# VHH binders against DNA primase DnaG (dnaG), part 19

Target 1, 371 residues: DNA primase DnaG (dnaG), of Nanoarchaeum equitans (q74mb1)
Amino acid sequence: MAKFAPVQYKYIIKAEFEIDGIVDREDIIGAIFGQTEGLLGMELDLRELQKQGKLGRIEVEYKRVGNKTIGTITIPTSLKAVETSLIAAAIETVDRVGPAKARFRVKEIVDVRSSKREYIRNRAKELFVQLLSKTAPDIEELRRELEEAYYSKQLIEYGEEKLPAGPLVEKSDEIILVEGRADVVNLVKHGILNVLGMNGINIPKSVVELSKRKKVTLFIDGDRGGELVLRNLLAAGADIDYVAVAPPGREVEELTNKEILKALKSKIPLEQYIKNLRISINNDENKEKYKELLSKVFDTKKAIVFDEQFNIIDEKPLEEIDKLPSAYGIAIDKILDNETYAKIKGKYQLILALDSNVNAQERVITLKDIQ

## First folded at step 3 (VHH)

Design k4 (from b4 with Y32S Y53S T59D; framework vhh_8fcz_2)
Fold by ESMFold2-Fast, scan of step 3:
Structure k4 (fold): chain B 371 residues (1-371), chain A 123 residues (1-123)
Amino acid sequence: as target 1 above (371 residues)
Amino acid sequence: QVQLVESGGGLVQPGGSLRLSCAASGFTFSNSDMNWVRQPPGKGLEWVSGISSSGGDTDYADSVEGRFTIIRDNDKKMVYLQMTSLKTEDTAVYYCATDRGYSYGEPLYFDYEGQGTQVTVSS
């Protein structure tokens, strides 16, 4: 029984031609072989390459236009890019077909693996979704862990702090800056490869440095913490150009492709975002209550907790802040730092402080916000 | 050279309707996502709506969702914005926009070439 080994072609040379005469397919192919003979040396002789299976059958499509023959040739090759380019250039030197003048021009060289890579990308995404649906249909935490593990392999480490980043962070003139690693994974999963994560609460020096060289869009959650992230970046000297916000109640790390694109398309200039934020705070009916509470706690070295009507429930020295009950809000006579935040995290909906250098889940209002 | 020509703007009363048109040339329209963006008086550009190259997927800014509809005709190289229930806040110059030609994985920045079309919603 005869067995045939399939040849995997790597490139397809597509060239157009115009011949000043009436010729057929065999004349055209003969001219290509004949006139390129010896031009590239014996190892790249087209007849020999075709015998070896390294050059595929030359396909010719043509039409007659008056006294001219016009068309295209298609040549598959299993050779490397350099050898394929040399052959393509040699074909352009064909200036006659029999007695007729001819001109050949390479239109394109197609990498046939490009289509296969695109199929693999799309199919892998589809299979991954199917796997998640069958393995953990009701478990979002497990879904996120599998997603992070799979796409985290495509991340690079950026800068001295080894920040999570997409592979195009240095190459791209434009960067999407996000708060954490899970945000980076989600954006990379959806093809956003110029993303950089800050890896938590402190603003890394590498982020500040990069922001001065790149156009930066800060992409923040639809929750109350995003305002604080921006303030900390600006205080650290970062150069932010745009702000994009996830839908209300949604986190960047859980957004679909459509939600990501909508948020990025809805990005606003930094100056406009600050203006809108300032208007929102100035129009807050409770602004005077915030001022009153901060005034009461100022220079006392205490924290006070209050209800939804802004009535003081309890107060303690800052050293006993962890002894205060959970309530609607807390006002503290200090800058909100990581140590203090660890003691009050999750206990209040609103935090009033002299200033802040932490990325809190709660709404944080400082003296600067209410001036 | 990408060229976009917007039309259809005008003066309407609150609650009224308008249809904007954009004629595209200089690029392969059927392979490009199209967007409408607007610039209200004294404010920056804001994205309004987008439509995929095939017309199969559409998206809208929260401020216009349910009121505006984006449509395209690839044969005519046109994109349209049907606006209903217009509000005074919709007053802006409206621009047709395409992506900046970045490869997949770049952020969506809009470049537009056109004079825009003025929409004024006032009683």
Scores: ipSAE 0.017, ipTM 0.562, lowest interface PAE 8.4, mean pLDDT 81

Design k5 (from b4 with D33A G50E Y53W; framework vhh_8fcz_2)
Fold by ESMFold2-Fast, scan of step 3:
Structure k5 (fold): chain B 371 residues (1-371), chain A 123 residues (1-123)
Amino acid sequence: as target 1 above (371 residues)
Amino acid sequence: QVQLVESGGGLVQPGGSLRLSCAASGFTFSNYAMNWVRQPPGKGLEWVSEISWSGGDTTYADSVEGRFTIIRDNDKKMVYLQMTSLKTEDTAVYYCATDRGYSYGEPLYFDYEGQGTQVTVSS
């Protein structure tokens, strides 16, 4: 009889059989219907399900092997997985075909829709890879933006300045302090949730306040910029406990999970980091030239400007420091304070002074650094 | 109940070798990453090496990379530190430690620490 609605089968039951006798297709099908009758109740009767179009025609492939009939049956079904499994199990209970002993065993239940889902899964992956391959060098910035958008939902805003932070900054007894938002996103991406970013060159008051009640690890790139950030934090009154340094030439925002963990596990106490900086200055091959220039300016009330070879270009009384030309460096017979720095900022790459109470952009070397 | 017991320390000449052992008990050893950390005289704790839960991944501090090898035996609940080409700077009390993994961003703290074993490198 004709049906108006097309039947969409969801599963195909495939079973093997071995029958100790000579039987044909009709015998096998009859045994399946007959021996499963009543086992699963009226609602799952195989004849009724076939009449309703929920069970497809049973297909039988068999061969004769001596006095045995061996083969496979295939049964399409539009039923749910549970009902299909029950029918499959019921078929395994068929133990006779006519007078012959029989054994049925389900090999598999095939999900007819699996091939379309596999195609979609594989094709979507291929299309994504093609996009990545085509624009790989051009999408580094876009990838960073997408990661920021995704992981930023895990970020919170900390303090009055609305600083970027991981969700555990308030709950953790230790915080990882970094320069910017991109650093925060990278650490959060790698499971470091107690991270706080400063978002720029000015040290936020919230950072200084938080640093006094928590253990703080400052995580920096290890270049001159990182040293500047530390000096600015200390001048602002921040209580820094440890310093962690990224590998040379690497930025915190680009580190891998292994690089982050290695850097954080290799953190050193602040006092040791400062001591190491002093040792680095003492090993500078130009140390004797710095000492010579500071010695020449000491107790003269003058400033001396010098070139890259440490040759004196000009000298003037400290009162006329603003009249000195731009050069490689300047040596001053005073403590570098904010007033003096304002007069020489941006004119020199190196500043030699008796002491310093300012965070200069330039490299500053004092008498205490070379004693 | 949780115990980490270090052993194998001693006095050794520069350039020599030592093998440290750590016996773990009271927790599911195979579920935790294991670390070696050390404390030189008059200094703070310094991380030395880590081995993952399965032993499939290892990481070393720059100061020991190429000279030290960390290994674990999950059946025996042991972690080892094979030290070669020892330097006077390696003189420290060595501790075995475990951490929570990295899900909460606190890989710097250890849940359990042992009593330590003294390594002295001196001529």
Scores: ipSAE 0.012, ipTM 0.546, lowest interface PAE 7.7, mean pLDDT 80

Design k6 (from b4 with N31R S54K; framework vhh_8fcz_2)
Fold by ESMFold2-Fast, scan of step 3:
Order: sequence, then C-alpha cells, then structure tokens
Structure k6 (fold): chain B 371 residues (1-371), chain A 123 residues (1-123)
Amino acid sequence: as target 1 above (371 residues)
Amino acid sequence: QVQLVESGGGLVQPGGSLRLSCAASGFTFSRYDMNWVRQPPGKGLEWVSGISYKGGDTTYADSVEGRFTIIRDNDKKMVYLQMTSLKTEDTAVYYCATDRGYSYGEPLYFDYEGQGTQVTVSS
C-alpha cells in the first residue's frame, strides 16, 4: 500500500507490442523510458512525469509465444489530450527491448471520465434488473462470459464440424487437443495458438483424421471425465501421442499461464500414461472394498457414507445427500454430475459413483475403474 | 554453437542429496529460460524444473516440488539443480535444456545435447 495524494487520471493509453525475444516487464518499461528520453523535451520526459504523479504506473500484460513476447501496455495520464497523444506517438518509436527487435502500436486512448459515466449507466441498469428479478447472473460468471466473447473472436473454425481452433492448427506440426470451446479460448488467450477443441462428448471425424498426420497432445483434467475423453478418442481410432494433465479439481478453461505451461512441459507419452493408470488401479489395496461399497449402493437410489476403514457410517436417499455428515468417503447410486458434486464438494476425500461427468478435487472411483 | 555440459551425478542412497551443475556456452545465456529434464531407464523424457532468464520465477514438476531447487548464475553462465530427499524413482539421466517455447504455434520443445549426467538412487 502507498500513502499519497489522490490523483485523477484523464486518459489511459493502451498499446500493443510484439517483441522478438524473451523479456520481462522491467525490460519493457526500461526500453519505453530509455528510448523516449529527450524526444519530447524536458517537460514531457516520461520518467519525470511519473515522479510527479502526472503519469501513472505502466501496467504490462504479456504472454510468451515461442521466442516472442506479445502483450499490451496501459499508461494512465493526468495530462491534456495533446500531451497524451504526443506521449502515445513517442511510445510507437520504441523499436528495441534490450537486444530484441520490438514493435509498439497504440490501439486507443481512453477518456477515463467518459468510461466512468458509461460504467455508471450500465451498472445502474444491471442493478435495476437484479432488484426486479432477484435471480440475476453471478458477477463472476458474467465476467467469464465477457472474456469468452472477446477471445472467441480470435478463434477459427476447423473442419466440416466447424470446431473451435486456434489460428495455427493447420500450420503447426503439433496440436494441443482439448474438450471444449472454453478450453480453446483460455489457451489462445495464453498464446497457445495450435489448439483444437471438440464440440462436446462425440469425437469429430476431423479430429481423428488430423491426429493421423500431426503429433497430438491431449490436455485433460486428469479425473474420470478426462479419462473418458481419452478412451473415446482411442475407440474412434485417433492417434494420441502425449497426455498433459491439469491439477486436480482444476479445468483447462480456468488455468493460469504458469499452470498451462507446467502441465504441457510435464506431458507424458500415451503408453506411459496408460501404464501408470493401470498400475495405480491394480495396486490399490482397497479395490475390493470399493467394489463392495458400489455393489451395496447399486440400484438402491441411496448414498452411503463411510470411514477410513470403509465401515458404513450413515446412508440416505439421494434427494437428501446434502444431509449426510462429512467423512472419509461417499458412495452414490448415480452418475456424479455438477449438481450432485456441488452438494458434496469438500466433505469427502473419496467419491465412489456409477460414472462421473465432473472434474472433482477428490479422488473419484467409478464402476469402469473396478473389475 | 550452443553447448551445455552437465555434471554432479552419481550413486546415492534413498534420502540422500546431490547438486547437479550445467555450464552453458555459445549463446546469450541471460536471455533464455533454462530447464532440467530427465530420462528414467526405459522411459521418455520428462520435464523436472524451469527457471526464468533473470531467475525471478521458478516452476517444478509435482513429483519433485519441495525436494528440488533450481538456481542460476548469469555471470558464471551456470544453472544448478539442488536435489534433496532423493527417491528410487529419481533415477535417470539428467539434462540441462533451453526452452524454445511456442514459435508460430509450435509445441513446447527443449534444446539439449550431450551425455547428460547419470543419477542412480539405490541401496
């Protein structure tokens, strides 16, 4: 936290950059200050303006795409329109960041007061609708919808099925294959442009065909849902080379840049993934106990809660699942779906179910996992 | 030409420690992210750890997090891997590698060359 007089900025300069090298925020900011020094005279020196509080902190958002750094800079100013425009133009003259070639281009200069009034009008309309309906959408969900709409404009359609894809799917020799459109949007947002999504649970013919001529990494959540996608791809005749797995309880569509790169760097050959999966299931000393509990709950329309020794603590009809106590595990006589998972999330370490459509944080064992 | 020379491997008992070193030459070391990757007997390459070109950001594979530490010295053109609490599963040839990232949509690749350094964890 800083202690200083309040500053009201008048404009925000937004510029895009592309740098032919691996650089960080400090390098970019240093180049902007260094290469613009003296160009506009002493009164408009960027470093001096920042010291005086007339130029705000330079915000840098960037992503690494191969050996390039691509992103945006945001610069608030309390200066007049003329001075702000001169500074914006000066930034466009920056052609190097360290030893790397760079290009900066101003996309817009935003009048902060205009944006604030527009925000008030739009927000007031939203609050009025919420007051009348009492069932307005979650604000975080609305934010995700707006982000999806923006980044979806960068996507292309691939094949006869018009699958969501990054712009380099055809040009790249390797493809990152994901389940859905939201996954594609998130990866493209983070600079992975050779990503291809499937439209739901059916395996598209275009995916199978493409997999035979390109190296494919399947990027999944690592729970039952991800394993089901892999099984369906293999059954459809797709040639999968590697598997990358998101952290437990996390979906590809919500991963940060660091999580995405870590998962992709940690990808393993398909054969090793299958072997590890089979070893894990076969070496589970409790396999027979899972089988017994699933057998007991099957066709009962109930859920059974059990302790670490697999002794049954309580049971209730599925419609009362939220009334069961927290314990080591739960066995349910249904497919684990998002609605059911919301009622039991965080209450158990182990979930036994007939099948699963959810990327759960807990360990999930299904009928397909036991034999 | 790019040259990376790994050293520091050897035979160690489970629970032991080793420090691996990688000496870089032939390129502008301070401008590249560096990684450690390993190849266990009979398996493919697996990524172990990464460090940003200035050393301010590090990442680790889940299997080694909390046990391994990656460090770099740009003045000496060195990257190190401090390994503690070694397990039998850590047995592998360890390679130092530059990170090429995604170039024009190309997948993550590592440029490495040489013999690596053998780490054997056994009784």
Scores: ipSAE 0.013, ipTM 0.537, lowest interface PAE 8.6, mean pLDDT 80

Design m1 (framework vhh_8fcz_2)
Fold by ESMFold2-Fast, scan of step 3:
Structure m1 (fold): chain B 371 residues (1-371), chain A 121 residues (1-121)
Amino acid sequence: as target 1 above (371 residues)
Amino acid sequence: QVQLVESGGGLVQPGGSLRLSCAASGFTFSSYDMNWVRQPPGKGLEWVSGISSSGGDTTYADSVEGRFTIIRDNDKKMVYLQMTSLKTEDTAVYYCARDSYDFWSGEFDYEGQGTQVTVSS
């Protein structure tokens, strides 16, 4: 989609202050940054946000009355309403400037847009700020809970496991399958109502059953190798049609609508995704070492165990494969089948085999993958 | 100065069609992606469709794909939503929105007053 980077702020936080001392603009700004540090987590650190241009220059207007400094601060922000409200509430916790007692109170949060919608959003943010200023030790958890609660009104519980889902999961012929509840909330707030979350350590039976009746797109995080999530789903018998991947370094739960649309638009068939994983193995710097180990084990009726540097540490006949020590990897002179996998499951990070009939949790490389 | 004015809503029977219009003013229309979002009764806002600034790329929510078509006319500063095969689930207030898709996060810069679409027998 065509891109235009807006250079305007979305919101302006306006707050009043009274300080029982003679202070300058820099003292006030320093206190705001210093005392809010750590309150909202690393992602909402005010100094960092200002360096990134997401928080504008803090404007300070003040007058001195006796030994007091009284005035207003104005803080522009390009952040979302929730983040802006959290920052506004955090500013109200500033209770000193240097050694001087201080009080800050948010007067208003101004939406800089000129539509009638601006009034509604601003009033809602004022009420939200009031709620936050009464609460909170753990602000990141509170933000997640409030956002979840708000969009959870649109969520349903699906199946016996009561999985988080959009309201159209059963009605739609296609579903978007995601890893967790926060992913479901993010997709639902962006209008994707046919989303289902797995929300657990094990693959839910409801997910496997639904996948056999629906066309399924698995939507996974960019930093986490979707290979393991996909392998677990396929091992559980799920019928996956497409795979969509978030941008590198991004989680589905934090994607903008543009990012979600780009990822879903770029979804690829399951077979293509698996093929691409195999191509990446062929470009692996260790490809020649995989070939060497497979060639050494070929036609020997043995299994060879090796370390992270691909040095052979032990070998035994396939009949005694369960007697081999745990190590970085194993190369076997046979097709990896369910019976053989049961004997080596969990003992190695890498399995080299002539071919494979199983969907293992470990990385499996076969002769077809390397040539 | 930025204004978006929606029109074309109304009462229609299931299976019917409506065409929504959005008239934009106060900005360089041809430089911004445009979107349609809707709010069903008792629910939050949901994104419906988007169109690139040039009109060369369109995208749709799964619930409306194949039934709705988004079109723009940069010379007239208009964006349209052609709705066909309407369902009771399409009942909502429809808003035209300028750039960024996440309305609730404040990522939409501007939206209009909305136009009511009611699909009922």
Scores: ipSAE 0.000, ipTM 0.112, lowest interface PAE 22.4, mean pLDDT 78

Design m10 (framework vhh_7ubx_2)
Fold by ESMFold2-Fast, scan of step 3:
Structure m10 (fold): chain B 371 residues (1-371), chain A 119 residues (1-119)
Amino acid sequence: as target 1 above (371 residues)
Amino acid sequence: QVQLVESGGGLVQPGGSLRLSCAASGFTFSDYAMTWVRQAPGKGPEWIATIYSGGSTMRDDSTKGRFTISRDNAKNTLYLQMTSLKPEDTALYYCATDSYDLWEGSDYRGPGTQVTVSS
């Protein structure tokens, strides 16, 4: 024998009412059917929908307060969201019950299936993690691809060039400008929603226009490509306010939340960034002197300060680095981190370190740079 | 208290392989970049490779075809896999980390592990 599924209600309409008169449940239900008749066409007639089982029994709970009747109505429906919303709106048009003035207001529409969708979401996440727990080559690459696909849905297209952007680019007074789509995805993934990407060496007109009316932070990779991007932006007439730089050898698209926040907090004004570049160019001929100073400080657990001729002025253990005098430069026997940088910021024009995880305002030279 | 301890060095013949390890403690290892540096007798320190918290790596051009840097965050351990070793690879190898957000200790680099490549 054929089996028939019972009608499943998908939504519950809950509405409040206030009626300026003494009325009964039957009066209220009758007014709802009568006053909405014909408003939504014949297909959405409430009485007919109830006969077909698509609209459930209207439940009424009320209290009489003086000569008023105040309460709530509850209406189950198996109709789609659009039809259910139309019915809810139609109920709000009911302005009388018999001779009494009435007001109805929808408080909420409850989706009876919301718990099932929540279960599916949570269970899908669990199953995905189980799939990724398999020991297999390239699982990490697959993870990155799936995460990128998910966060890409949160991106918008900006301007006539359809540039990749976070949803708050237009609404924010400040924007973070990055080179490419992968950078935008990574920043959006970490909650930076006012980010705008470019198409690389060709500077989009929309970027130049936006830069003139917004406060712009250019967030570049820690390599030479980032410097080229800045140069091209300035040549195109873009108005850049700040520069943030990823750690040396790192790309914006791969940064962690902590690294993104560190870089953005360490952003420097454009003018200062350009001054630092000029200092760098003029002193590159001294690579052998950088190497000598790093060699002297290596394995000492000390910091050495030096003058413009690279003569050592003073040295102290790393624990006493804050006690060293201001000078032309400093060489440290450690990776330059934010804790150490906070103690020496603004005191030197040049910092020599074993490595760096800081976007310093000063020129930083590491063992990688001297080779 | 930040501590780094290198191991895995030793005497190896030319063309041989070694895997160096660096055991880290006293900080959240997964949040920090880790670096390998070597110092050969009579020479200054030479950077070999860095692996960042996100997993990306930078390697010196002279060794990048033979050396691979990796990390195991669950074990708080940094590795350097060395292949096709040459006499010029003879050096004391150090690992290093940044002290970001740490006020304990000043030794953010290990004592080193000796690698000697000789017939």
Scores: ipSAE 0.000, ipTM 0.242, lowest interface PAE 18.4, mean pLDDT 78

Design m11 (framework vhh_7sr4_2)
Fold by ESMFold2-Fast, scan of step 3:
Structure m11 (fold): chain B 371 residues (1-371), chain A 121 residues (1-121)
Amino acid sequence: as target 1 above (371 residues)
Amino acid sequence: EVKLVESGGGLVQPGGSLRLSCAASGFTFSDYAMGWYRQTPGKQRDLVADITSGGDTKYGDSVKGRFTISRDNTKNTVYLQMNSLKPEDTAVYYCARDTSYDFWSGEYDYWGQGTQVTVSS
């Protein structure tokens, strides 16, 4: 006599969480039900909706990173878009799991039928590439393009310069500042929504203005180019609080979740980062020779090339810099810019300059590096 | 109770080597990143080396190529192998437990007592 219709889920709520403590799946689910109780009235109580089969079982995937629990929750619902959105918003109000502080942020609400259409589109592209190519690298290139397209839709444009940013840049008290769009995509993919990217070597005005209002962590690649970005930010008047560095030889855009969290956990105050850099330079046995060469070239409008023993082998006016022979190093009486670098790239192992605006492959030492 | 106990410090001549050890107790050692810091009188603590629970390592610029950090999860111990020691390496070396990134919290929650390393004739 009893008649039961199967419940079809229309939407899937996907939310990210970060909890400052060691908690289990049952603790997280209990907090969601407990803290949302009464907020939306009896008709949208999560426990009642689950008992009625209108809300599916809450799926929890989590990782422990030190004393933190981070992860995602997935909640299927057969409710209308409005009711689903209200429930999603209520979940974001959960600020504790037991004694531990917690943050929940809805990443997306997936229309189940829309996600199937997207899967078909993506899978069709993959299969098409397999028909044209038999090389594994081609498949990896397509995978990267599809991944970028998916996460790029979750980015916002920030400021007059339309900088790539995560959706929480304005609302967060702390900002993670990175070099480029690909870095922003990778951090957003891993749940870091308060990230702001820059374009090229020119420091955007929006970045300088934002840095004065918020705590800023500069997250740079594990190479020399990251140090140049920091110098340019400080020269532009940006208020940087912390520096986080990717592992040596790794770029922020390619880091795994574990690598990102380790780098951010190991962030150091700007003053300490500069001090560590200065100690490294001060312990360089050639520091006095760098000073001597820079002093000799200063205010001469010339470039001087020198051997591995720091003996000067040739010099010419800056206008004839491209006519100087290849050698161990070169000292120039100017700021190393893209135009000048193009003329000397690959000819020297060491470049001494008054300052630098370029990401050189060579070691670059400036006046700021030697006091 | 969390406890970090350092050993292996001492007096050594320039160009010599020392191996520092930090024995940890009172927590699940394998779940935490561990670091070594050093401090000279009148200066702030400087990062020497750090190792994640997964074994990834980071070094301060002044010690790269000369020092090696490692861990043994079966012995709950983190090590710092110091080679080609210089007078400027003279400092008190501290072992520390590395905490999760947090907008509310500091980075290291427990520190050892410190062990003196003196590089001098």
Scores: ipSAE 0.000, ipTM 0.090, lowest interface PAE 23.5, mean pLDDT 80

Design m12 (framework vhh_7sr4_2)
Fold by ESMFold2-Fast, scan of step 3:
Structure m12 (fold): chain B 371 residues (1-371), chain A 119 residues (1-119)
Amino acid sequence: as target 1 above (371 residues)
Amino acid sequence: EVKLVESGGGLVQPGGSLRLSCAASGSTFSDYEMGWYRQTPGKQRDLVADIYSGGSTKYGDSVKGRFTISRDNTKNTVYLQMNSLKPEDTAVYYCAAEGYDFWSGYDYWGQGTQVTVSS
């Protein structure tokens, strides 16, 4: 009589589960069939759909963690999108496996044809570039763009601030903390999946909270901007364990695999990094110029602003410090306190003071640093 | 897409040692949490050891203190050093690459390698 074509699966339902007990694969599958029975009517009964070949074999992957069973289920379906979505929702209503409490949550429904369309889009771009006889640099740039697009899809959003992060940031006991999203993408591309990025100018609360629970390596560019990021983190109360620094003139977002591994292997404890920073200030080739400027303001009750060549632009009594223009730097005849800092914050790259009682974002050099 | 091939299994006497290797190919090895699982006929798959990109590890209770998992991202290989082997360790050992997120990714499995502990 009749002949039938082979069934082709159109969608794959992927769901995670957590069960408060020790169960096996057959217990889990039995609960899914049993507890969904009748919920969607007879036409969408999971057992009947599997008998008809419209629902594929339910694959179960799990781990035991203490007295819990956690894992994923994968269900192929040849049904339409609407029917598949109804079945996925029904699976989320499963709240028991035998006597154990359970929760199921659908993570995604994969359109099986989506991977073919993505391949076609990416391959068509490659073939088009090849057809136009473009140079190797053009081909390499397109390849880089495609790789970056792929690895950006592997990022998760972490915390209330929706920070860019690698997928293992919660599972790892060690976190690599970087300045921005592009740094996260580059590290994920090179297999560092426990990376967390900071977005914007403020230190996120989620970063501070996570830093107290994890071993944190701060991975920064080898410039003054990286030092400011560290100062901001410490001022916000973050618990940083190590510092890794990119080679001079290089940014984390552009490092090769070898450069990343070398930098991370050469990470140093926070205490050593701070000590080295203090030594660097003492060996600064401009140390004598700092001394001259501080000597000029000492015991004058004035502030002096200066350019990048250390030429004095303007000076005013300390009472009028807020009236001074923005410049490369400022030297003040007082201890830098919160009140004074509030008046000059963000206006200078360098602050010279007799001493400091504040954690400033700018580079601060005191009399102690030059004696 | 990742392909995994295990090696290093075999017959060993109780109290002996074996080192299993798992070579990965086809995708970025470093995108994956890597693990070793074992299965005996008629039993479920049990966790032996997991290792994350950051180097943190997790072991099954029955092997803790006896087995050590490690990875070499430059060689795309994960290892399982098995010491003080017992007859109860007899099983097929599977290498697994868990997708970039346990809850969202794909698991890739090797074909398995037999370990037999007997006199």
Scores: ipSAE 0.000, ipTM 0.089, lowest interface PAE 22.3, mean pLDDT 78

